# Ledger of designs, part 29: VHH binders against F-box protein At1g48060

Target 1, 365 residues: F-box protein At1g48060, of Arabidopsis thaliana (Mouse-ear cress) (q9lnf6)
Amino acid sequence: MKPQEEEEKNENMARKRSKSSSSLSIPLDIATDIFLRLPAKSVVRFSCVAKHWSSITTAPYFTNSFETRPNLLFFFKEADRFFVVTVPKPNRRPNESVSHTSSQILDSYQTPYPKHSCFTIKTESVHGLICFQRGTKPIVWNPTMRKFKPLRKPDKSWESLTVFLGYDPLERTHKVVAMPCDKASDECRILTLGSADQESWRTVKTNYKHHPSRGNRKNNYGPCRCINGVLYYLAEIDRHRLIGKFAFLGHSNVKNSLPMWVLEGEKKGEWSTYNFLPLSHYDRRLEFHFKLIGITNDGELIYVPNTVFKTFEVIYIDPIRKTFSLVKYEGVADKGFRQRNGLGEDKPLRGIQYSPNHVETLLSL
Short names: E, the ipSAE of ESMFold2; O, the ipSAE of OpenDDE; V2, 0.75 times the mean of E and O plus 0.25 times the DockQ between their complexes.

## First folded at step 10 (VHH; framework vhh_7zox_3)

Design v3 (from u1 with E106Y; at its last look DockQ between E and O 0.63; V2 from the best seeds 0.00; counts 0 for: pae E 4.6 > 2, grease 24.9 > 24.2)
Fold by OpenDDE, look of step 10:
Structure v3 (fold): chain B 365 residues (1-365), chain A 122 residues (1-122)
Amino acid sequence: as target 1 above (365 residues)
Amino acid sequence: DVQLVESGGGLVQPGGSLRLSCVASGFTFSSYSMGWVRQAPGKGLEWVSDISYSGDTGYADSVKGRFAISRDNAKNTLYLQMNRLKPEDTAVYYCAAEIEITWSGYYEFDYAGQGTQVTVSS
């Protein structure tokens, strides 16, 4: 048997061993199940590894099924950098009227922020998306995917407008709602995200002419809240501040009480007014350093710092149980954080924006 | 009525020193973060330094190592020690409570003084 035949056999065996990389392809259903149980960050990473995984994670059935716990998202800009930090809500300690705890951050990243760009926050986090406004143009942001989607101006003739973000639970779609805010109007523009017609604004008329409020950073966190597919926002009707059916957490300058509108039952759409104790009741020293940004899904008031120096702390108050919880989040604003992110050691963090009850979504914008 | 009254400004030669003071009244001074901002001729407002209610301090890069902010809560007074002054430090200096910044780069305050002129010139 000639030596040449043995060499060909060995080369053919070497060639056959290279082909059987049996790509252990995890069945699609199993892969889906696995991904649904993974952190969003992990899912995103996996999606970058293989196209077939990306096809799973971008599919509507997957994105609609992906659920995460509500967290507190905050973000700020430094020069041309955009910093995003996610922190967990602490567990309630029902037996403690006052608690001081520490927690680690869940995630943080930075992304480029366009120079000379000024985004106004218009909405809270709505099913994982946040809406900004740059002039007359809305911008939708997915913090999880780290993607921004600029939208077209809702109406060419509008000189001033406000933008809201909602979620339709029936259609399972996000909707951007735009209204003029320089004049009373009964005109609304609605854009549905993810639709084939994502570029088209639908015109809807409201029952009355009204002037929606843009909100004030100091007085109102979030001019709009979406609850069960209904947008609640502050508007003026006939020069009367009609608090539409919208839950407004307003800072009343009233030193002794925090008036709150509470939606009683999702079905009845009835609102009740409650006077809660202000932050000063719990700690007078903190009254001027913290601002109310909203309520957790479980009914705790969230107070966040105006300016962050060396520590990042959040206050959670249960107004019914009259419990006070101060949570120090480690890994933010400290020396390590600053060094890792190339931030100055002696410069306070300013202009921090907050999004309570933030859930992660893998929705592609 | 809330008042913030700055003092200690003046004319100084390059390399000289000044100490600014700000006396607060009409609010609980100890409960506020306090700071200094300045406006040079023809320029916008610039943040200089902050001191938190807890005593944490921050400085702009332009003044770091030269300026020192401090407070005396018993006297309701904010201080800014300015050493090694430069012509570029020439500005009206304002004392302010709870300095914030918008994303557009505008400063916001709960309270601010009328300012004191600092001129550094040979």
Scores: ipSAE 0.639, ipTM 0.845, lowest interface PAE 0.9, mean pLDDT 85
Fold by ESMFold2, look of step 10:
Structure v3 (fold): chain B 365 residues (1-365), chain A 122 residues (1-122)
Amino acid sequence: as target 1 above (365 residues)
Amino acid sequence: DVQLVESGGGLVQPGGSLRLSCVASGFTFSSYSMGWVRQAPGKGLEWVSDISYSGDTGYADSVKGRFAISRDNAKNTLYLQMNRLKPEDTAVYYCAAEIEITWSGYYEFDYAGQGTQVTVSS
């Protein structure tokens, strides 16, 4: 454990039990343990009720100890509302090569659509946060806490940029990285969320002039992954496609240079290419209605529908074990869901965005 | 080459009916969700109706109960039965595959036809 994390944990664990004369007094250590076992939505609700509970649930020890499993987040806008649904990843069943099952959604909510936030581009979900772009202005979203935080522009002179979201596991902080996308550059901007200089973008020099690849139309954002403090993304140098690395580990919020490793080709010996069977191999009827949106942390391909009519189904394919699983999620897109949410009963759900591998986080923006 | 060809438009009096057809070629029609969008003179595109690859249907509020969408996968043909037509239904009607909305509010399609004119007037 790092001295900062160990110090905070030791201080929290050594604190004396709370004493109170109220008829509703609960010792602090028992209350903390109770909250750690609750669903995130319950913890949020209790934090809204009383200041004392909010101090427990926002403390670093609690938020760092709060564990949730990765889920699929799906969200869309309708009229003046923003709808968010969380569905569980199915359990793997080793004795089935083809599976058709039903499952319940975990949670859903709606909120007024933020007036200043015209979301045109999003990142993957990284340690519970998602970053949108409004032109050159990044906006961070915590779906669990239902909060949006606009950030200042990385550079007023940049006319076009791509934003990435990363997480530094040593500092336990999120990093927002901005790179120009209309011209090759060896400069980027980095902002650390939750620091004293949160409004300050700092310049970092990369090893090579490049720009990130944008991806295809159905993938609104170019493919990237943040793994153990390293951001991996597709890049271009003179129209050759490469994989870029950007390491955050041990990086302070002060002016620094970070190394970036760039491979000159997809088949350089440090990387592997994997072939997997297309969706049409498993069911030809589904190939053009479903789109590949990503891979679970367990290595399963995730296919989601383009438009949701009366049922919401998601396909999970394990390309190594060669298994196919279609899951119908109950509690969304049906008449009951539509009535509870003021949605039209005959209008398909559209403009749906998906974020696989989403974990719930209580981080305060 | 992908092609969507609409037909069945024309001039009709208020309260009348028309049946639009869209014949598809160059792609696996039965695997696509299909639908209709329309554009009134001087206006932007408006979604009218969809039918999924599995036959589920959806309708805009302005046409619900008056229009019926259907498909014949054996003939690669999409239909729109339009009843009790109103002057407000006057538009060019486009057949489209996989109708989607961008975050900016624009419609996008995998494929779209060239449109057929529907005019509802006395």
Scores: ipSAE 0.265, ipTM 0.704, lowest interface PAE 4.6, mean pLDDT 74
ESMFold2 (binder alone), look of step 10: mean pLDDT 88; pTM 0.889

Design v4 (from r5 with S30D D105N; at its last look DockQ between E and O 0.86; V2 from the best seeds 0.00; counts 0 for: pae E 4.3 > 2)
Fold by OpenDDE, look of step 10:
Structure v4 (fold): chain B 365 residues (1-365), chain A 122 residues (1-122)
Amino acid sequence: as target 1 above (365 residues)
Amino acid sequence: DVQLVESGGGLVQPGGSLRLSCVASGFTFDSYSMGWVRQAPGKGLEWVSDISYSGDTGYADSVKGRFAISRDNAKNTLYLQMNRLKPEDTAVYYCAAEIEITWSNEYEFDYAGQGTQVTVSS
């Protein structure tokens, strides 16, 4: 029985079916559409799974098209850990003058805090990015991507500076603006993020010598706001506080009124002054425990706690409708949160910083 | 004028007890979170304990189980019961309102007292 039969058996085994893993390559357009509908967290995860997907999610057309709802972002430092929490804005209850609700957090994570780094928040969340300042150096942060980008000093000669973060809707680019703050100056430096010249600060002159305000602990968003590509910030000109075109939520020492500057019409650049009721009008006990951090896009004042013990609560006030909403966010500062994150049970959370109207961006820094 | 006046400090032997008091005036005491910080010789300021306006309490690990913070809003008074005192507890103790911390690990207060000396020594 001839040796020929054995050879045929061996050849059939070698046809290891290269199962052409028909990589079900989802067409690019379909994949894009799917990803645009996914939560940012999911998109980021998927981008880590396949290079092809990463190429989609990092493409400018995708990053520019990716939109999320505005949320409240807050973050705090514990030792060498940086905690970041995202909570949703509650839906308005138009029929209730006073409401108490509970909500779950959307997301939370921790990341290492850069060693020997002490930086302060300088800007609000602008199209998903936040700018910090460490001494004379800006740091841009993408909370969604969990990435920090330190920037070079805007000017070597500057000893003290402040930084602002803006977004150019025409160019669809973020811009970091730096100004000296130790003296009145008409000079500013602008760095465009994502540009080929990202490492270069462009010099721009302002119309007036001015001293931009750095803000204070109680006024997180007081110093600067970007509206339709225009930076509005508080500055002193000739020792006079010129409230620039800033929606200034000034805590007037006036116990009984909250003066607010409201930009009337995006196009006309007209500002109106409104006096709103202070938080103490609604609850006197809250006045010193909560601080105003800004206004939601839909016109509600956001009050957040200075120190958090066992519960995390945020107050939303519609100053026009005179509605008061206290929202308790579950999963923050509670026993479970503390245990999961290795935080002490009896230690208040302090040094919390807040970013209202935060949207997620997949922009690579 | 806002005033915070601490009392109850003194010299005590290890294992002893002290009760600190802080009387507040010039502000709405019941609307503030109140706390204690201390500064030992040659050391920086250390947070000891807080009590919220709602009555929630917090303690540093170093004093947990030994110290108890309380408040009497009717008397505008903050208390710190200190038991099982140790030499390491020797410090000037300050009463403070709305204790916060910067990312530079500096403490900030809306109001603070002048402090009371606590010395634990054999």
Scores: ipSAE 0.691, ipTM 0.876, lowest interface PAE 0.8, mean pLDDT 85
Fold by ESMFold2, look of step 10:
Structure v4 (fold): chain B 365 residues (1-365), chain A 122 residues (1-122)
Amino acid sequence: as target 1 above (365 residues)
Amino acid sequence: DVQLVESGGGLVQPGGSLRLSCVASGFTFDSYSMGWVRQAPGKGLEWVSDISYSGDTGYADSVKGRFAISRDNAKNTLYLQMNRLKPEDTAVYYCAAEIEITWSNEYEFDYAGQGTQVTVSS
């Protein structure tokens, strides 16, 4: 409905301007409206046509207004190439039975693997960006724009740290936060993305001497979540585990000390747990082939395969309604995908990483 | 106890064939992806072949067309049929469950066996 009405309006405007020999281009305000209604890949493609279209798609108003529905990002490395696949989250329908469905991938691409980028840790996707670590060097990735941006080390003397990615909704800027993780500390480094002249690390003192909890590689070392300008992360003070809280709200590029609020979750009565049924409840054969990687914005548990052979399947479980959905995604792992990408037909995809709830962003790194 | 016991290795002439077996116990075999990795003298591990819990197979380029992986879930046994063997196939072959390769190129397994020697020489 909406797309049809917009198509008719745009077609009528195009006919009018096509008849005029004075101007064969679409006015800037109309082009902006058209671009805001297109998928991200279309916007990127059209912005390569002429410079004035590029000026529209890079303007702060446009990049701040542009956002797609959340989806699942699936990526892996093969030889010197980096492969990225985007799949849609399943339709949230109230069919209360177990479900087995098929769906198509939304997009896939490959790029050269960034040199000297042996990534071991990543953040979750935060407003369309993901941050990796290479040792103590943070590397920001925009999967939509297909670009990596290495950042300066937060501190030349730190040999061990954890990087977090956050977003300040009032300033509409991403923040990269670095904390020492091998010793308790009451200071961290913060860098605001998007300011060319002021992209430098600043020191912020926290209210408590602590360090982020150390996980293992398989459990996403240093897990965090950014909600409404507040970064939540697991931390340790004197061998007790806590939830750390770091608020960004309204601060950008400023040499200010930001408070750290601590919500202690290990004391009796301060936390509640939610218990959900394991995969083996639904199908015994799935328990060891699939791993839990997170939860959708709609509250569904997401289980993904460890290794992808000929089919790519993802399991979504609503732990409250106790529903089970297995989705087979077409267009990845099959012969066609492998041939288009120069992958061996008999080689399973492995070392796969996933980022749920990923939205597309046109932010230029 | 979890055990993976490989057998069927030995000395064979170039061009010959061997069939490796791996008998599993102590875990739910049919819910695991199973496979083979090998280690040539003085070298690191090299992935050879996998078979998923549902029967999908994968092969390294160096063995494709010559080796065939299969599983018998009723007998909790994984097989590797090795044909047209070459001296370059000489290695210790390990049976493994849930083979993963990290981005730092390290191998990880849920379970792995002790290995069986395959030697291809005149």
Scores: ipSAE 0.338, ipTM 0.746, lowest interface PAE 3.8, mean pLDDT 73
ESMFold2 (binder alone), look of step 10: mean pLDDT 82; pTM 0.821
ESMFold2, look of step 11: ipSAE 0.289; ipTM 0.729
ESMFold2 (binder alone), look of step 11: mean pLDDT 82; pTM 0.824
OpenDDE, look of step 11: ipSAE 0.638; ipTM 0.849

Design v5 (from r5 with I101F; at its last look DockQ between E and O 0.75; V2 from the best seeds 0.00; counts 0 for: pae E 5.3 > 2)
Fold by OpenDDE, look of step 10:
Structure v5 (fold): chain B 365 residues (1-365), chain A 122 residues (1-122)
Amino acid sequence: as target 1 above (365 residues)
Amino acid sequence: DVQLVESGGGLVQPGGSLRLSCVASGFTFSSYSMGWVRQAPGKGLEWVSDISYSGDTGYADSVKGRFAISRDNAKNTLYLQMNRLKPEDTAVYYCAAEIEFTWSDEYEFDYAGQGTQVTVSS
């Protein structure tokens, strides 16, 4: 019984182990559909696992189709750390004039913050992106992707400029708009993000020489708002404050009323002025501790704390229905949060920046 | 007119104690978070401590365990008990309302006093 037969058996066993890991390749369409239904965080995680998945999640068709609910994003700096927290907007309780609720945070993370970097928030969250300004250089930030994109100075000769962030719904592109703010000018620079020419600023002339407002930290959403592809911002024309078509949340020093300009309908150009009740009307004690940062898409005023100690609370007021909602967000500023993030127990959180109506985008910067 | 008047400063030896007071007027004291900042010679403004309108307290690491902030809303008065004082605590101490922090490492206030000198020296 010839020894040759035993060798063949051993070779055949070795060949069977090359079982073709039939990489159950999920068809692209199915994978796309699945990913579109997942939280952004999950999508980002999956994209890191496989190149194939990354190719899907980075494709323009996917990034353009990916939509999330508007949330409240806030962030703050602690030493060399940048903390980012996303909290959900609570559901309206139409039957309650006053409500106190609690909610969990949706997401939180920290990233390194460059030392000696002072970013000024210049724009609201626009389709998932936020624009900062460091001196004369814009910085675009995708909170979802945790990526910062420094941009080149719009014009070498400009010593002082302001930056706005818009979204073109037709082209489905973000545009960074820069204008000088030290003098009246009709010159504008526009950079389109994601384009082949994203490194170049296009020059556009405005109809009038004007002096755009740079805004300040206290008025995060005051300087500019993008509505249906149109940038509304405050500017001075001929030394007259032209309140541009800006939903101006004017802090009127008038203790008794909150004047607001509201864009009526989807039609461009119809603005109405409304006088709403100030926060003090609902609770006088809160007037000095909370600041107005904007309006939710569904028409609620958002008041956020100036300083956060042990609890993080946000106030939502429907100025039309005259409803007041205080939402305590659990997992922020509390002992657990501080411990997890290596923050001191006895140090208040200050310098918090807020971005209402923030949607997540998977756009690669 | 809004006024914040600090008192209680002075010269003390290392290891000594002082109690600062700040009397507020011209605004609703109980509705404000209050705090202390200090400026040492040749240095920038440094946050020391604050107390929220709800009574929550915060302390700089440099003073934690040594200083205690408190408030009496009925008297419109803010206090800072300073124990185990060190030469490094030498500064002008300012009472301030609604201390905010900028990303430029600057502090902003709605209101601030004129300050009281604290000198810790042997």
Scores: ipSAE 0.391, ipTM 0.726, lowest interface PAE 1.6, mean pLDDT 84
Fold by ESMFold2, look of step 10:
Structure v5 (fold): chain B 365 residues (1-365), chain A 122 residues (1-122)
Amino acid sequence: as target 1 above (365 residues)
Amino acid sequence: DVQLVESGGGLVQPGGSLRLSCVASGFTFSSYSMGWVRQAPGKGLEWVSDISYSGDTGYADSVKGRFAISRDNAKNTLYLQMNRLKPEDTAVYYCAAEIEFTWSDEYEFDYAGQGTQVTVSS
């Protein structure tokens, strides 16, 4: 719904309430609880109803508390448009080894995509934000609020860099971290989003002269993950590699197994390898058409198609319980979706980017 | 070694028909989505048609209704039936596995053949 139409409709309701509403008022704490349970798009729409409701949904307590269940976000470009779709995590998984279910998408939208723009290098979704870079210019994206925020360059003299996105749980703020990637360095730049002053880059010295590793060609993720306020990333330190690495996605040289590197224990530098069954163990037909893109917060492997024809299917594998779930998501790639969005009925969707574990956020950029 | 070998190209008059074949070896053909891309003289690659591992088909607007893609998994062969050919269809046609279109406006493939020339002229 457009804000102007929603505001006019709700102003008419407010006029009727003013004549009859003394016994019908909702206490503030109950209204807050109701709003925290709604989908983000509903909260955004209702925040235009009246100044009372807007003051609830814009307060720091509400925006810091309003995060939805982790979802799978995917996006792609077609011609001069940028399409974004959010799909839910599947419902309770059955205890049997294989399931096939259907689900509806949560949200979709499109926006103009400027010619020659390239958003191929990105961070993981961190508290509802994703950071891209184009060359040396970082760009922060809030998919929920449908906003991009370009940031000033971290250092105009740097010819190349890698950006990371983190979240400080004590300050309750996002941090953008930039490091030179063409030469080992012991300094980086940090920018705090959402400060009351103009945002500026702060120089921080690191304990070791290093540079971040380049992202994997098969995965568009920069090699990083933010866990409980700690960034983990692949790096090179002179003659040492993989120091401080915490990887969920790996490539196995061992036949029929997919290793993971997980930080365990309290001893520095120790890593453990875990092996789990490949996709071909569950359905050999799908081995080369689906790719592993990540792990849910519950530990499920997520496989997505390279190309989407007339159906959109995602595979979730629980490597501990050894279960396989294929979910067909309705409302995307089908005839109705294509007609509503001006997409060809017989042209496969390609170049799809995915962000697992995405939560919705009302943070204004 | 992986090979994709196209055949069936040639010279044809406008309104004519050709059937392209692509024989695959060195990989599990039935597990791949397969398709055709073409390159006209002086132009970049253009996607023509796909058929998924499960049999779903897709066509570029310029060929829809005139071209038909099919596969025979028992023979490891991909086909493209081209009817009512136009001079604009003149191109080198490449058989490819897992055609992907990147955000840098480039096509990527797991595998691609050497191509077969199709010339439509009177």
Scores: ipSAE 0.153, ipTM 0.619, lowest interface PAE 5.3, mean pLDDT 72
ESMFold2 (binder alone), look of step 10: mean pLDDT 83; pTM 0.837

